# VHH binders against (2R)-3-sulfolactate dehydrogenase (NADP(+)) (comC): the designs that were tried, part 3

Target 1, 333 residues: (2R)-3-sulfolactate dehydrogenase (NADP(+)) (comC), of Chromohalobacter israelensis (q1qwn5)
Amino acid sequence: MSRMISLREAETLAVAALEAVGVPRWEAEVTARALIDAERDGLASHGLSRLPFYLAQARSGKVVADAQARVEVAGSVIRVDARHGLAFPAIARGVERAIPLARELGLVAVAIGGSHHFGVAGAPVERLAREGLVAMAFSNAPSAMAPWGGKRPLYGTNPIAFATPRRGTDPLVIDLSLSKVARGKVMLAKKAGEPIPEGWALDIEGRPTTDPDAAIAGSMVPAGDAKGASLALMVELLTAGLTGSHFGFQASSFFEPEGEAPSVGHLMLAFDPAHFSDGYLEHIEALFQAMLEQEGVRLPGTRRHALRRERGESLELPEAVVDELRAYAVSRV
Below, E stands for the ipSAE of ESMFold2; O stands for the ipSAE of OpenDDE; V2 stands for 0.75 times the mean of E and O plus 0.25 times the DockQ between their complexes.

## First folded at step 1 (VHH)

Design c16 (framework vhh_7nfr_2; at its last look DockQ between E and O 0.01; V2 from the best seeds 0.00; counts 0 for: pae E 21.5 > 2, grease 26.3 > 24.2, SAP .682 > .668, placed apart)
Fold by ESMFold2-Fast, scan of step 1:
Structure c16 (fold): chain B 333 residues (1-333), chain A 124 residues (1-124)
Amino acid sequence: as target 1 above (333 residues)
Amino acid sequence: QVQLQESGGGLVQPGGSLRLSCAASGFTFDDYAMSWVRQAPGEGREWVSSISWSGGSTYYADSVKGRFTIARDNVKNTLYLLMDSLKSDDTAVYYCAKDTYYDILTGYSEFDYWGQGTQVTVSS
């Protein structure tokens, strides 16, 4: 069952829950808004369903609840130390510093280390695109995929995101993980007692499997097979490698309440197109028009923009999520 | 270290009721979603029910929905399973489980620690 809840009520409950475990007001608001925006975009698995895990990890100290992200600038590189706090405040700090610096220098990198779950990878690049910047983002995560030809997971599904501004309309946003299917689909099949399609996952011995239990114990298959595996390795090196953070096989779970901090890494690149050429916004419309002339084509990000507008000031949330949020509000009293 | 101790099992006639309890220690109880799983003679383990961190949300297997109620007391660090209208098919060892992963959207659970179990026998 679902319930309608206003964005204001959802944010109030989420902020109260985060403050109750020691997250300061601004960090709590940034985190709450990121989770609510995921709900608005139809990405429930990255939304408020994540909040209980963040709260438990903050209570245990696996997430440093009151961490203040540190920002240092070295030329075109903005170094952000999340200090084992939640990722969203660190991302916000990096984005805010990137905007004016990218306009000044033409290209900047935001390197975030000692971090946590990146959330919806498309969100920070869309924010940069709404400021007129072309952006890319990369994150690693706890292990889910094996090296091509291997059987032990070493890398996360390692998302890549991209966004570009467009004149007079929503940015184009690409947001993809590098596994062929989301791990959540395997979990749903396991819960239902149903097999998975061949090609989704490997068992613990590195063999293709249609058994959800064997898949969960093994690894996810990369999108595009060897090509996707190479992209995942590239993301691993650009994120954990460049920031000195934990590689996927060194990172603890985003879901287990206790243990050491995951300490993962992120990289964002922001390009000011005005430094590269004149008339970028007009020029790229030639490509988009050629694409849209073909019936059935829609630009990446279109569904998320439409859902966000349609939902406006309210969310339809599962009763389970609403009840959990309200229970946190009661426990704070 | 983690300890889960079930109690409340026993012999009951069809249509009867039992209340199972699980005393938890060695971890911060309210930081974990919890589950009940059972194993009937000669069969594999079957998930029965899960409860969220706060107790605000619950999920049940279709085989027990409407007859069983899962509950928790975060002050006493205790998990409960209230079993009504028991059937012979409910005969099993019932295990308390600590969820290492719980999806509140679906009720999907993964467990890392299990209790010793308590036997429930439904027989005339």
Scores: ipSAE 0.605, ipTM 0.837, lowest interface PAE 2.1, mean pLDDT 92
Fold by OpenDDE, look of step 2:
Structure c16 (fold): chain B 333 residues (1-333), chain A 124 residues (1-124)
Amino acid sequence: as target 1 above (333 residues)
Amino acid sequence: QVQLQESGGGLVQPGGSLRLSCAASGFTFDDYAMSWVRQAPGEGREWVSSISWSGGSTYYADSVKGRFTIARDNVKNTLYLLMDSLKSDDTAVYYCAKDTYYDILTGYSEFDYWGQGTQVTVSS
């Protein structure tokens, strides 16, 4: 059962729930906004449905509720230690430092270690793009994919995001998971008692399977097969590797309330186009125009931007999620 | 206790410039975004500008964009507003505000504390 709530109510409820488990006000608001924006963008899988998991983990200590991310700048590198807190505040702090530094140096990296679920990978790069910067973002996650030719999951779905500013309109935003499909779709199939399509998953022996149970016990197929697996490996190294965080196979689940901190890593790159060439916006617009001349072609991010504008001031949420958030908000744990 | 004290207001001719300052105390200044809000006689409060905790992100109302610059010194716990090309319509009491919420994507801010304000009068 679904319930309609206003954005204001959703924000109030989410913030209250987070504060109830010990998250400071700013961190709570940053987190709430990130999840709500995901809802607004039609990305419910990354929206408020995630918050109950965060809250449970905060309560258990798996997430350090009152963690304040530490930021250090060394040359062109912004190091952020999330201190096993929520990812969104750490991301925000990194992004805010990256903006002026990228303008100064032309290219900077934000390396975030000891972090948690990255949320919508396109969000931080969009923020940077709105500041006139070109940006990429990477995150590893708990293991879901095996190396190509292997059978044991080692890599997460390891999203890659990209954004660039555009002249007089919303940024182009690319947000990709490196799995062919989301694990959640397999879970839905399982719940429905239906097989999954071929090519989605491998069993524990590394063999293709259409059985949801076997798929869950096995691994997700990388997007682009071997190429995707290689990209996932790159992301592991760029994120967990560079930050000294847990690789996918070392990271605890984002969904389990108990256990060790996931302690995953993120990497963001920010480019100031002004340092690279003159007339960047005009130049890239020529490409976009050429793309749009072809019928059926849409620029990445267009749908998301449109949805955010169209959804208005209300969200449709599962009643169970709303109830759970409310329970936390009143408990003052 | 949170304290915000504005200064730098005064009388200036159209086209002139002013620099407002806000001294902040009683909280960790660099943990919070800060904003300027103004209120003209007989009108409601109008948001003017916001700046993120690091100073990396700044947002301006359309009415002041290109003329005003918001800045902060986190070592001195001070917020600034540089106002250039002042117009008669800029006449107002200007308030420094501590943000409780800052949307890093849009610059949207919510406020919990305000200073006493400083009067800016633009007149020939």
Scores: ipSAE 0.005, ipTM 0.260, lowest interface PAE 12.1, mean pLDDT 91
Fold by ESMFold2, look of step 2:
Structure c16 (fold): chain B 333 residues (1-333), chain A 124 residues (1-124)
Amino acid sequence: as target 1 above (333 residues)
Amino acid sequence: QVQLQESGGGLVQPGGSLRLSCAASGFTFDDYAMSWVRQAPGEGREWVSSISWSGGSTYYADSVKGRFTIARDNVKNTLYLLMDSLKSDDTAVYYCAKDTYYDILTGYSEFDYWGQGTQVTVSS
């Protein structure tokens, strides 16, 4: 069963829950907003259902609840040390600094290290695109995929996101994880007692499997097979490599309160198209028109923007999620 | 490592009562909300009840409200389910879960820990 809850109430409860475990007010507001925005966009797996895990890790000290992300600008590179806190405040600090610098310099990078789950990778690039910037984002994650030809997971599913402004309408937003199928679909099949299709995952010996338990113990198949494995490696190097953070095989779980901090890395790039050429916004519409002239084609990001508009100021959440949100808002520190 | 061990199940007549226990180890018990989930033979899993970290908030499925009581003892690291007015429809294996919510469609539960379960059978 589901219940309706206002965005204001959900934000109030989430902020209260985060403050109760020692997250300072501004960081709690930023984090709550990121989770609420994921719900608004129909991305429930990255929404309020993750809050209990962040709370538990703040209580255990795996997440440093009161970490103050440190920002240092080195030319066109904005270095952000998340200091084992939540990623969302570090992302917000980086994006806010990147906007004026990209307009001034034409191109900037935000490199975030010592961090946690990146959330919806499309969210920060969309934020940059609404400020008129073309943007990309990358993040690594705890290992879920093996090198091509291997069986031991070393890479996360490692999202790649991209956004561009469009004249007078919503940005185009691309947000891709590099596994063929989201790991959550394997978990859903396990819960239902059903097999998974062949081609989604490998068992611990690197063999294809239809058994969800074997898949959870093994690895996910990369999207595009060898090419996806190569892209996952590239993302590891662009994120954990450039920031001196943990590679996927060194990173602890985003869900368990035990162990050392995940300490993953993120990279965002922001481009001011006016520095590159005249007429970018008009020029790119030719491509979009050619795409849309084909029946059945829609631009990436259309679904999430439609859901956002239809939902307005309310969320429809599973009853259990609403109940748990209220319970965590009254939980002790 | 995280371990959850259920006990207290058994055979009871309709209208009877049972008390289930779940001994938890390998984690800081009072940092987590806890849940009971049940599964009847050949059926999917059904969320039964949840309790907040401190025990201050409790939640129940409509099918068990007023008949079941969830409780926890944070000193003994033990979760309880007190079941009264049992019905034949309550027959199931009952599991203690550390995961405080169940993502039916879209979530990720890599650290989803379940006990081995304890059988509850309600029959005349």
Scores: ipSAE 0.000, ipTM 0.114, lowest interface PAE 21.5, mean pLDDT 85
ESMFold2 (binder alone), look of step 2: mean pLDDT 79; pTM 0.788

Design c17 (framework vhh_7nfr_2)
Fold by ESMFold2-Fast, scan of step 1:
Structure c17 (fold): chain B 333 residues (1-333), chain A 123 residues (1-123)
Amino acid sequence: as target 1 above (333 residues)
Amino acid sequence: QVQLQESGGGLVQPGGSLRLSCAASGFTFSSYEMSWVRQAPGEGREWVSSISSSGSTKYYADSVKGRFTIARDNVKNTLYLLMDSLKSDDTAVYYCARDEYDYVWGSYSFDYWGQGTQVTVSS
């Protein structure tokens, strides 16, 4: 069953629950806002349903609840140490530093280590795009995909996101997982008691499976098979590799309350198009016009922008999620 | 085992109204977002409307906003599209589609489709 709740009420509840487990006010607000924005964009698997898992890990110490991200700038590289706290505050700190530096230098990288679940990968790149910057983002995650030809998972589903500003309209946003389907869809099927289609996942022996439990224990099939597997490897190296963070096979689960910190890595790239050429915004419209002349074509991100406008000031949340967050908020007292 | 069966199409005059239905079976209907997508003969597919699993969140293409209403009945496992003030441009086969959970790509992300129901607005 679901409840309608205002954005303000949802944020107040999420912040209270985070503060109850020791997350400071600003970090709690940034985290709550990221999860609420995911709900508004129709991405419930990355929204407030994640919060109970974050809260349990903060309570156990697997997430360092009171961590404050450290930022160091080395030329065009902004190094952010998340200090085993939640990812959203570290992302926010990196984005804040990236905007003026990208405008000055033309291109900057934000390298975030010792981090946690990146959430909606499209969100930070959209923020950069609204500041006039072309952006890419990459994250690794606990193991979910095997090397092509293998059966033991070593990499996460390793999202890639991209955004570009557009003149007078919403940014184009690409936000994709490198598995054939998002791992969250398997988790949803498990919760609903439904099988998954063949081709989504392999069991622990590397055999195709339609059983969500066997899929979760095994590995996700890469999008485009060997091509997606190669992209996942590239993301692994750009994120965990460049930041000195845990590779997928070294990272603990985002869903288990106990254990060592996941300590995953992220990379964001921000490009100021004015440093590369004159008239970038006008030039790219020629491509978008050619695309939109074809029947049935919509630009990436269009549905997301549309859902956000229609949801306004309210969210539809499962009653179980609301009840669990209320239980955490009350536990503070 | 997933089945989506549309009905309610037909021939109407411009300015007329139709109600489309989609009967769903073989899955837990109340757990999925649902959409209507249309295709004019020989043209590409155009997304029309979507509805959340509970029915409280609805979205419409600009071309139909204010004229069409999407609804669902989770007890009857049925999706509806109420079409008012029909125009010649609304002539198409209308498909019921089960939404992919992942809206990430901002594209048509549907894992199952019905067979379609023809709507013809005479002109």
Scores: ipSAE 0.000, ipTM 0.207, lowest interface PAE 13.6, mean pLDDT 87

Design c18 (framework vhh_7nfr_2)
Fold by ESMFold2-Fast, scan of step 1:
Structure c18 (fold): chain B 333 residues (1-333), chain A 125 residues (1-125)
Amino acid sequence: as target 1 above (333 residues)
Amino acid sequence: QVQLQESGGGLVQPGGSLRLSCAASGFTFSDYAMSWVRQAPGEGREWVSSISGSGGKTYYADSVKGRFTIARDNVKNTLYLLMDSLKSDDTAVYYCAKESGYYDFWSGYTEFDYWGQGTQVTVSS
């Protein structure tokens, strides 16, 4: 069963639920907005349905609810320690420091350690692109993929995101997971009691499987096989490696209410194109024009931007999610 | 197993109307947003319309807004597309599609995990 709720009501409810478990106001607002933006973009698997898991982990202490991210700047590197709190406040602090520094230096890195679920990887790079910066983002996650040729999962599906500003229109946004199929599709099949196609996942013995439970216990197949596996390894090293955070096999689940903190890592790169050449925005339009001259070609992200505008100012949420958030909000007496 | 079965296509004159239906089975229909997507000869797939799981929200491509109406019957597990004021440009195979809730990174559009067989709509005199 689903319920319609306005964006304002959803934000008020999410903030109240987060404050009820000890998240300070600004951190709660940043987290709520990130999850609501995911809902608006049709990415419900990264939206408010995540919030009950965050709230349960904050209540147990697995997420440090009142964590204040620490920011240190050393030359072109902005180091952010999320302190086992929610990722979204740490990301926001890193992005806000990156914007003026990238404009001054031409290139900056935001290295975030001790963090949590990165959410929609395309969101922070789109934010940077709307400020005129070319951006990339990387995150690791709890184990889901095995080394190519192996059968035991060691690293996550490890998203890569990219965005570039464009003159007079929305940024181009690329946002990709490195598994052949989104892990969420396996989770949906499990929920529905349905099999998955062969080629999506391997069981714990490294054999192809059509059983969602065996797939979740085993590993996801990388996009492009060995090539995707190598990219996932690169992301693991750029994120958990550079920040001293937990590798996928050391990280706890984003869905279990208790245990040690996941302590995952993120890396963002922001480029000021004016430092690299003159006329970047005009120059890249030559490529986009050549692409769009071919029938059937669409630029990454453009349909998402159109759908976001058409969806308006209300959300459709599962009643169970709304009820659970209200239960948390009311617990604040 | 998920199955989507379409009906209602055919030949119609410009200015005419058609009602497309899509019978869904093998999943909890009311839990998923549904879409209509069309493909004209020699063209890529074009998204036409979407409806939320509850039916509370509907979305339309600019090319069909005001002429087409998407609807669903969650008791009968059926999706509809009510097509009015048809134009020759509406000639296409129309597909019923179940939304997975995930975006395709190339198009930036919501992924579809299951498709119907398609039904041909031809608008000509």
Scores: ipSAE 0.000, ipTM 0.237, lowest interface PAE 14.2, mean pLDDT 87

Design c19 (framework vhh_7b18_3)
Fold by ESMFold2-Fast, scan of step 1:
Structure c19 (fold): chain B 333 residues (1-333), chain A 120 residues (1-120)
Amino acid sequence: as target 1 above (333 residues)
Amino acid sequence: QVQLVETGGGLVQPGGSLRLSCAASGFTFSSYAMGWARQVPGKGLEWVSYIYSGGSTEYQDSVKGRFTISRDNAKSTVYLQMNSLKPEDTAVYYCARDYYDFWSGYSDYWGQGTQVTVSS
């Protein structure tokens, strides 16, 4: 059964649970807000259901609960060391520095190392787009995909996100996992006792499988096969490679409470369109209007914006998640 | 100089119908997505329906099958046809340009609202 809870109550509860495991107030608030925004956007798999796993890892020391991200600027590159803390504070620090620097230089990169689960990749690029910047984001993750032609997973499903501001309306937001289907769909099929379609995953021997358990033990098939595999490799090199962080096969699980820090990497690019041409916002509307002339076409991100509005000031959360967060909040450590 | 003017509200019995209209001016109506939101007594603004410039539509789950949004670009007007009305549909209905979001920094233009009352 699920429970309706206000945004204020959800944030208060999430912050209290994070503080109970040693996360300082600002880092707790930033993390809580990111997870609540995922819920508002209809992305529950990246929302508050993730928080119990983060809390367990903070309690064990796998996540350094009191980590403060370190920021160093080298020309157009903003280097952020997450210091094995939660990713959301490190992302926020990088975005804060990127906005004025992108306006000054025209193009900046935010390189975040020693980090954790990136969450909804579309969220930080939307934030940059609302500041008038075109943005891209990349993250690696613990291993889920094998090299094309291989069978042992070495890199994550490695999301790519993109956002652009638009004239007088919400940004366009693209948010892609590079597996043919989200890994969460395999988990949902397992929970429901249902097979998965052929083509979604390979078993541990590299053979196509419709068994969710065999799929979870094996690897996810890349979107577009060899093409998606090459994109996943590119993301791995742009993130873990450029930041000196753990590659997917070196990274520990975001879901196991104990072990070494995942220590994954992220890259964000922010472009000030005014440095590239005059009239960017007006120019791109010609493309969007041509697209929208076709019935059934929706711009990327539109469903997310509509769902956020629909939920207003309340969230529907599983009672089990609320109860687990309350247990953490009252067991202050 | 953006203006949105809602009409068509009123009192109806449960199971009844109303058609809301929103006349827009001060911007290129055909270039914008339009929507309806409502303020229900005792809670905040909630999204009801959304229509893109190309005509594609989205609906809140509680109104699917009962409400229909449409637009007339020649008249710069968006409509909400409300059928099978329930007491819980009682609210002030607002016509909106664009999606409202605290992060946006972009203007989200709203009309004055029109009251819909469905008797218990």
Scores: ipSAE 0.000, ipTM 0.112, lowest interface PAE 18.2, mean pLDDT 85

Design c20 (framework vhh_7b18_3)
Fold by ESMFold2-Fast, scan of step 1:
Structure c20 (fold): chain B 333 residues (1-333), chain A 122 residues (1-122)
Amino acid sequence: as target 1 above (333 residues)
Amino acid sequence: QVQLVETGGGLVQPGGSLRLSCAASGFTFSDYYMGWARQVPGKGLEWVSYITSGGSTEYQDSVKGRFTISRDNAKSTVYLQMNSLKPEDTAVYYCARGEYDFWSGDYTFDYWGQGTQVTVSS
């Protein structure tokens, strides 16, 4: 059964649960807001259902609960060390430094190492777009996809996100997992005791499977087959490669409470369009108008912006999730 | 009809050398990547080396510095020079025709020879 809960109550509860396992106030607030924003955008698999796993990993020391991200600026590159803490505080620190520097230099990179689950990849690029910057984001993750032609997973589903500001309206936001289907859908099917459709995943022998457990042990099928596999490899090199973080096959699970830190990597790029040309916002509207003249076309991000407005001040959450968060919040000061 | 014929295998002492040759026919040899893979007893197929149509080479880490792949487009032949051979190099070696798939970033091999046995033992 689900429960209705206000945004204020959900944030208070999530912050209290995070503080109970040793996460400092600001880091807890940033993390809670990221997960609540995912719920508001209709992305429940990246929302508060993730929080119990983060809490268990913080309690065990797999996530360094009290880690404070460290930032070093070297020219156009902002290096962020997440210090094996949660990713959201490190992302926020990188974005804070990127905004003024991108306006000064025209283009900056944020390279985040020693990190954790990136969450909704579209969220930080949307934040940059609301500041007038064109942005891209990339993250690797624990192994889920095999090299094309192989059967042993080496890379995560390795999201790519993009956002651009638009004149007088919400930013365009692209947020893509490189698996044919998001891995979270397989996890949800496992939790529900339901099979997955054919074509989503391969078992450990490289055979198509409809069994969620066999899929989790095996590999996810790349979006666009060989093309998606190449993009996943590119993301792996841009993230774990450039930051010296763990590749997917070296990274521990985001869902297991114990073990070594996942230590994954992220890359964000921020472009100030004013440094590249005059009239960028007006120019891109010609493309969007041509697209929207075709019946049935909608711009990427439209559904998320609509859901966020429709949901307003309340969330519907699984009872089990609310109860677990309450238990954490009450058990410790 | 694509055909790949390997020669040059045999028995050698540890530290010895062998040169494998693969004669190709039935296609425009210069347009294709060529490679070598091996089947080690008790293990699956593992790639050893490949050479692109342009002559660029790649090697498995365990053979790097010991093995050298080369090609002769006029003779439609690819070679594998194996030096400082170890007992662990004992395997059936297969010649393969390949293509680089830009989108996957991987080499795919569509035709294989019958294999040639390499045994490193005293």
Scores: ipSAE 0.000, ipTM 0.089, lowest interface PAE 21.5, mean pLDDT 86

Design c21 (framework vhh_7b18_3)
Fold by ESMFold2-Fast, scan of step 1:
Structure c21 (fold): chain B 333 residues (1-333), chain A 121 residues (1-121)
Amino acid sequence: as target 1 above (333 residues)
Amino acid sequence: QVQLVETGGGLVQPGGSLRLSCAASGFTVSSNYMGWARQVPGKGLEWVSYIYSGGSTEYQDSVKGRFTISRDNAKSTVYLQMNSLKPEDTAVYYCAREDYGDYWLEYFDYWGQGTQVTVSS
């Protein structure tokens, strides 16, 4: 079975493990909190089970463990250099600077370069939404999708996230990957010896395939076909392009312990609705009311918010994860 | 509430056998890929075997030919038959439900409590 542990105990273990591989206290705390928040939201695939991969890469130098993000503000643009460290500290520094500046200017951009795995893309936009800001976030990732009509993968599944505050309730949060199906589903089909549905992936020649092996050698099909491909390209340019970071085909794996830094990019936009119109929070409820009048409709983010409330101030973590974190935490160099 | 409970571990001599069982509740096992992972003292978690609901299986190279994963969907139970055990197989063995996030090729989203297997003369 899994084990119930307090948020404090989980954070203490994660921070100790990160410090053991050379991550400074504040950076370790920010990273631990991001992973714990993913667990609370029922997004275990982006939670503490990621930590061993980060720890291995920090130990090898693929992640610069002691990197401290550098921030430069130029008008409405907050430039953050993650310096090949973990992404979460760089995101936190950008968000911290964005909140007061967005309130002053009405709109700001946070451009983060030289970074790592963005984590749950919905998390930083929800953070901004809880401060009263409408937010968007974009990240690129190692290659998985080809240009529409092409056959060689050049960009990742390139997530887009969006959040808006709501009066008296949880923010609406949208958190989307741009591939039609997660790449892992193709791997599962391969293991099962079963074909994949047509439309999930292309072979090395750019032809639709139902053969999992051919799909793995080729590329993932974008959500909405050409439309999703164009969105993925747009995200690639807004992230790696604007920050001078590695494009997907230049980025190393988040899961291999050795190699060069992934050096991916992120972009966040924060809007202060008060600068755009009066009564934004009341106004948007008319749309949400119209949506919810239709039986079967739910607003994006509701499952995440419900799971977080259920979990409260404690986590149900696999004993394997807890034991692995404890093993790392007692390691001292 | 998802729960996975492992049984069947213990102390065994090199060359011996053990059968591990994983009782699953709170979800339908045939709707999810199930597997076994292990944590060797001093190392991280590593996957051992997977089973798809249709009966297809896959094994880590070091255990192929020695271990056999199987499933009883009616009982919501997954098994790992371990033969020709080696000292290197000493580990805590976890039953797990597999999830594949955006850029994970292999990831387990729910784990049991684990069961200790010790192979020692």
Scores: ipSAE 0.000, ipTM 0.151, lowest interface PAE 13.4, mean pLDDT 84

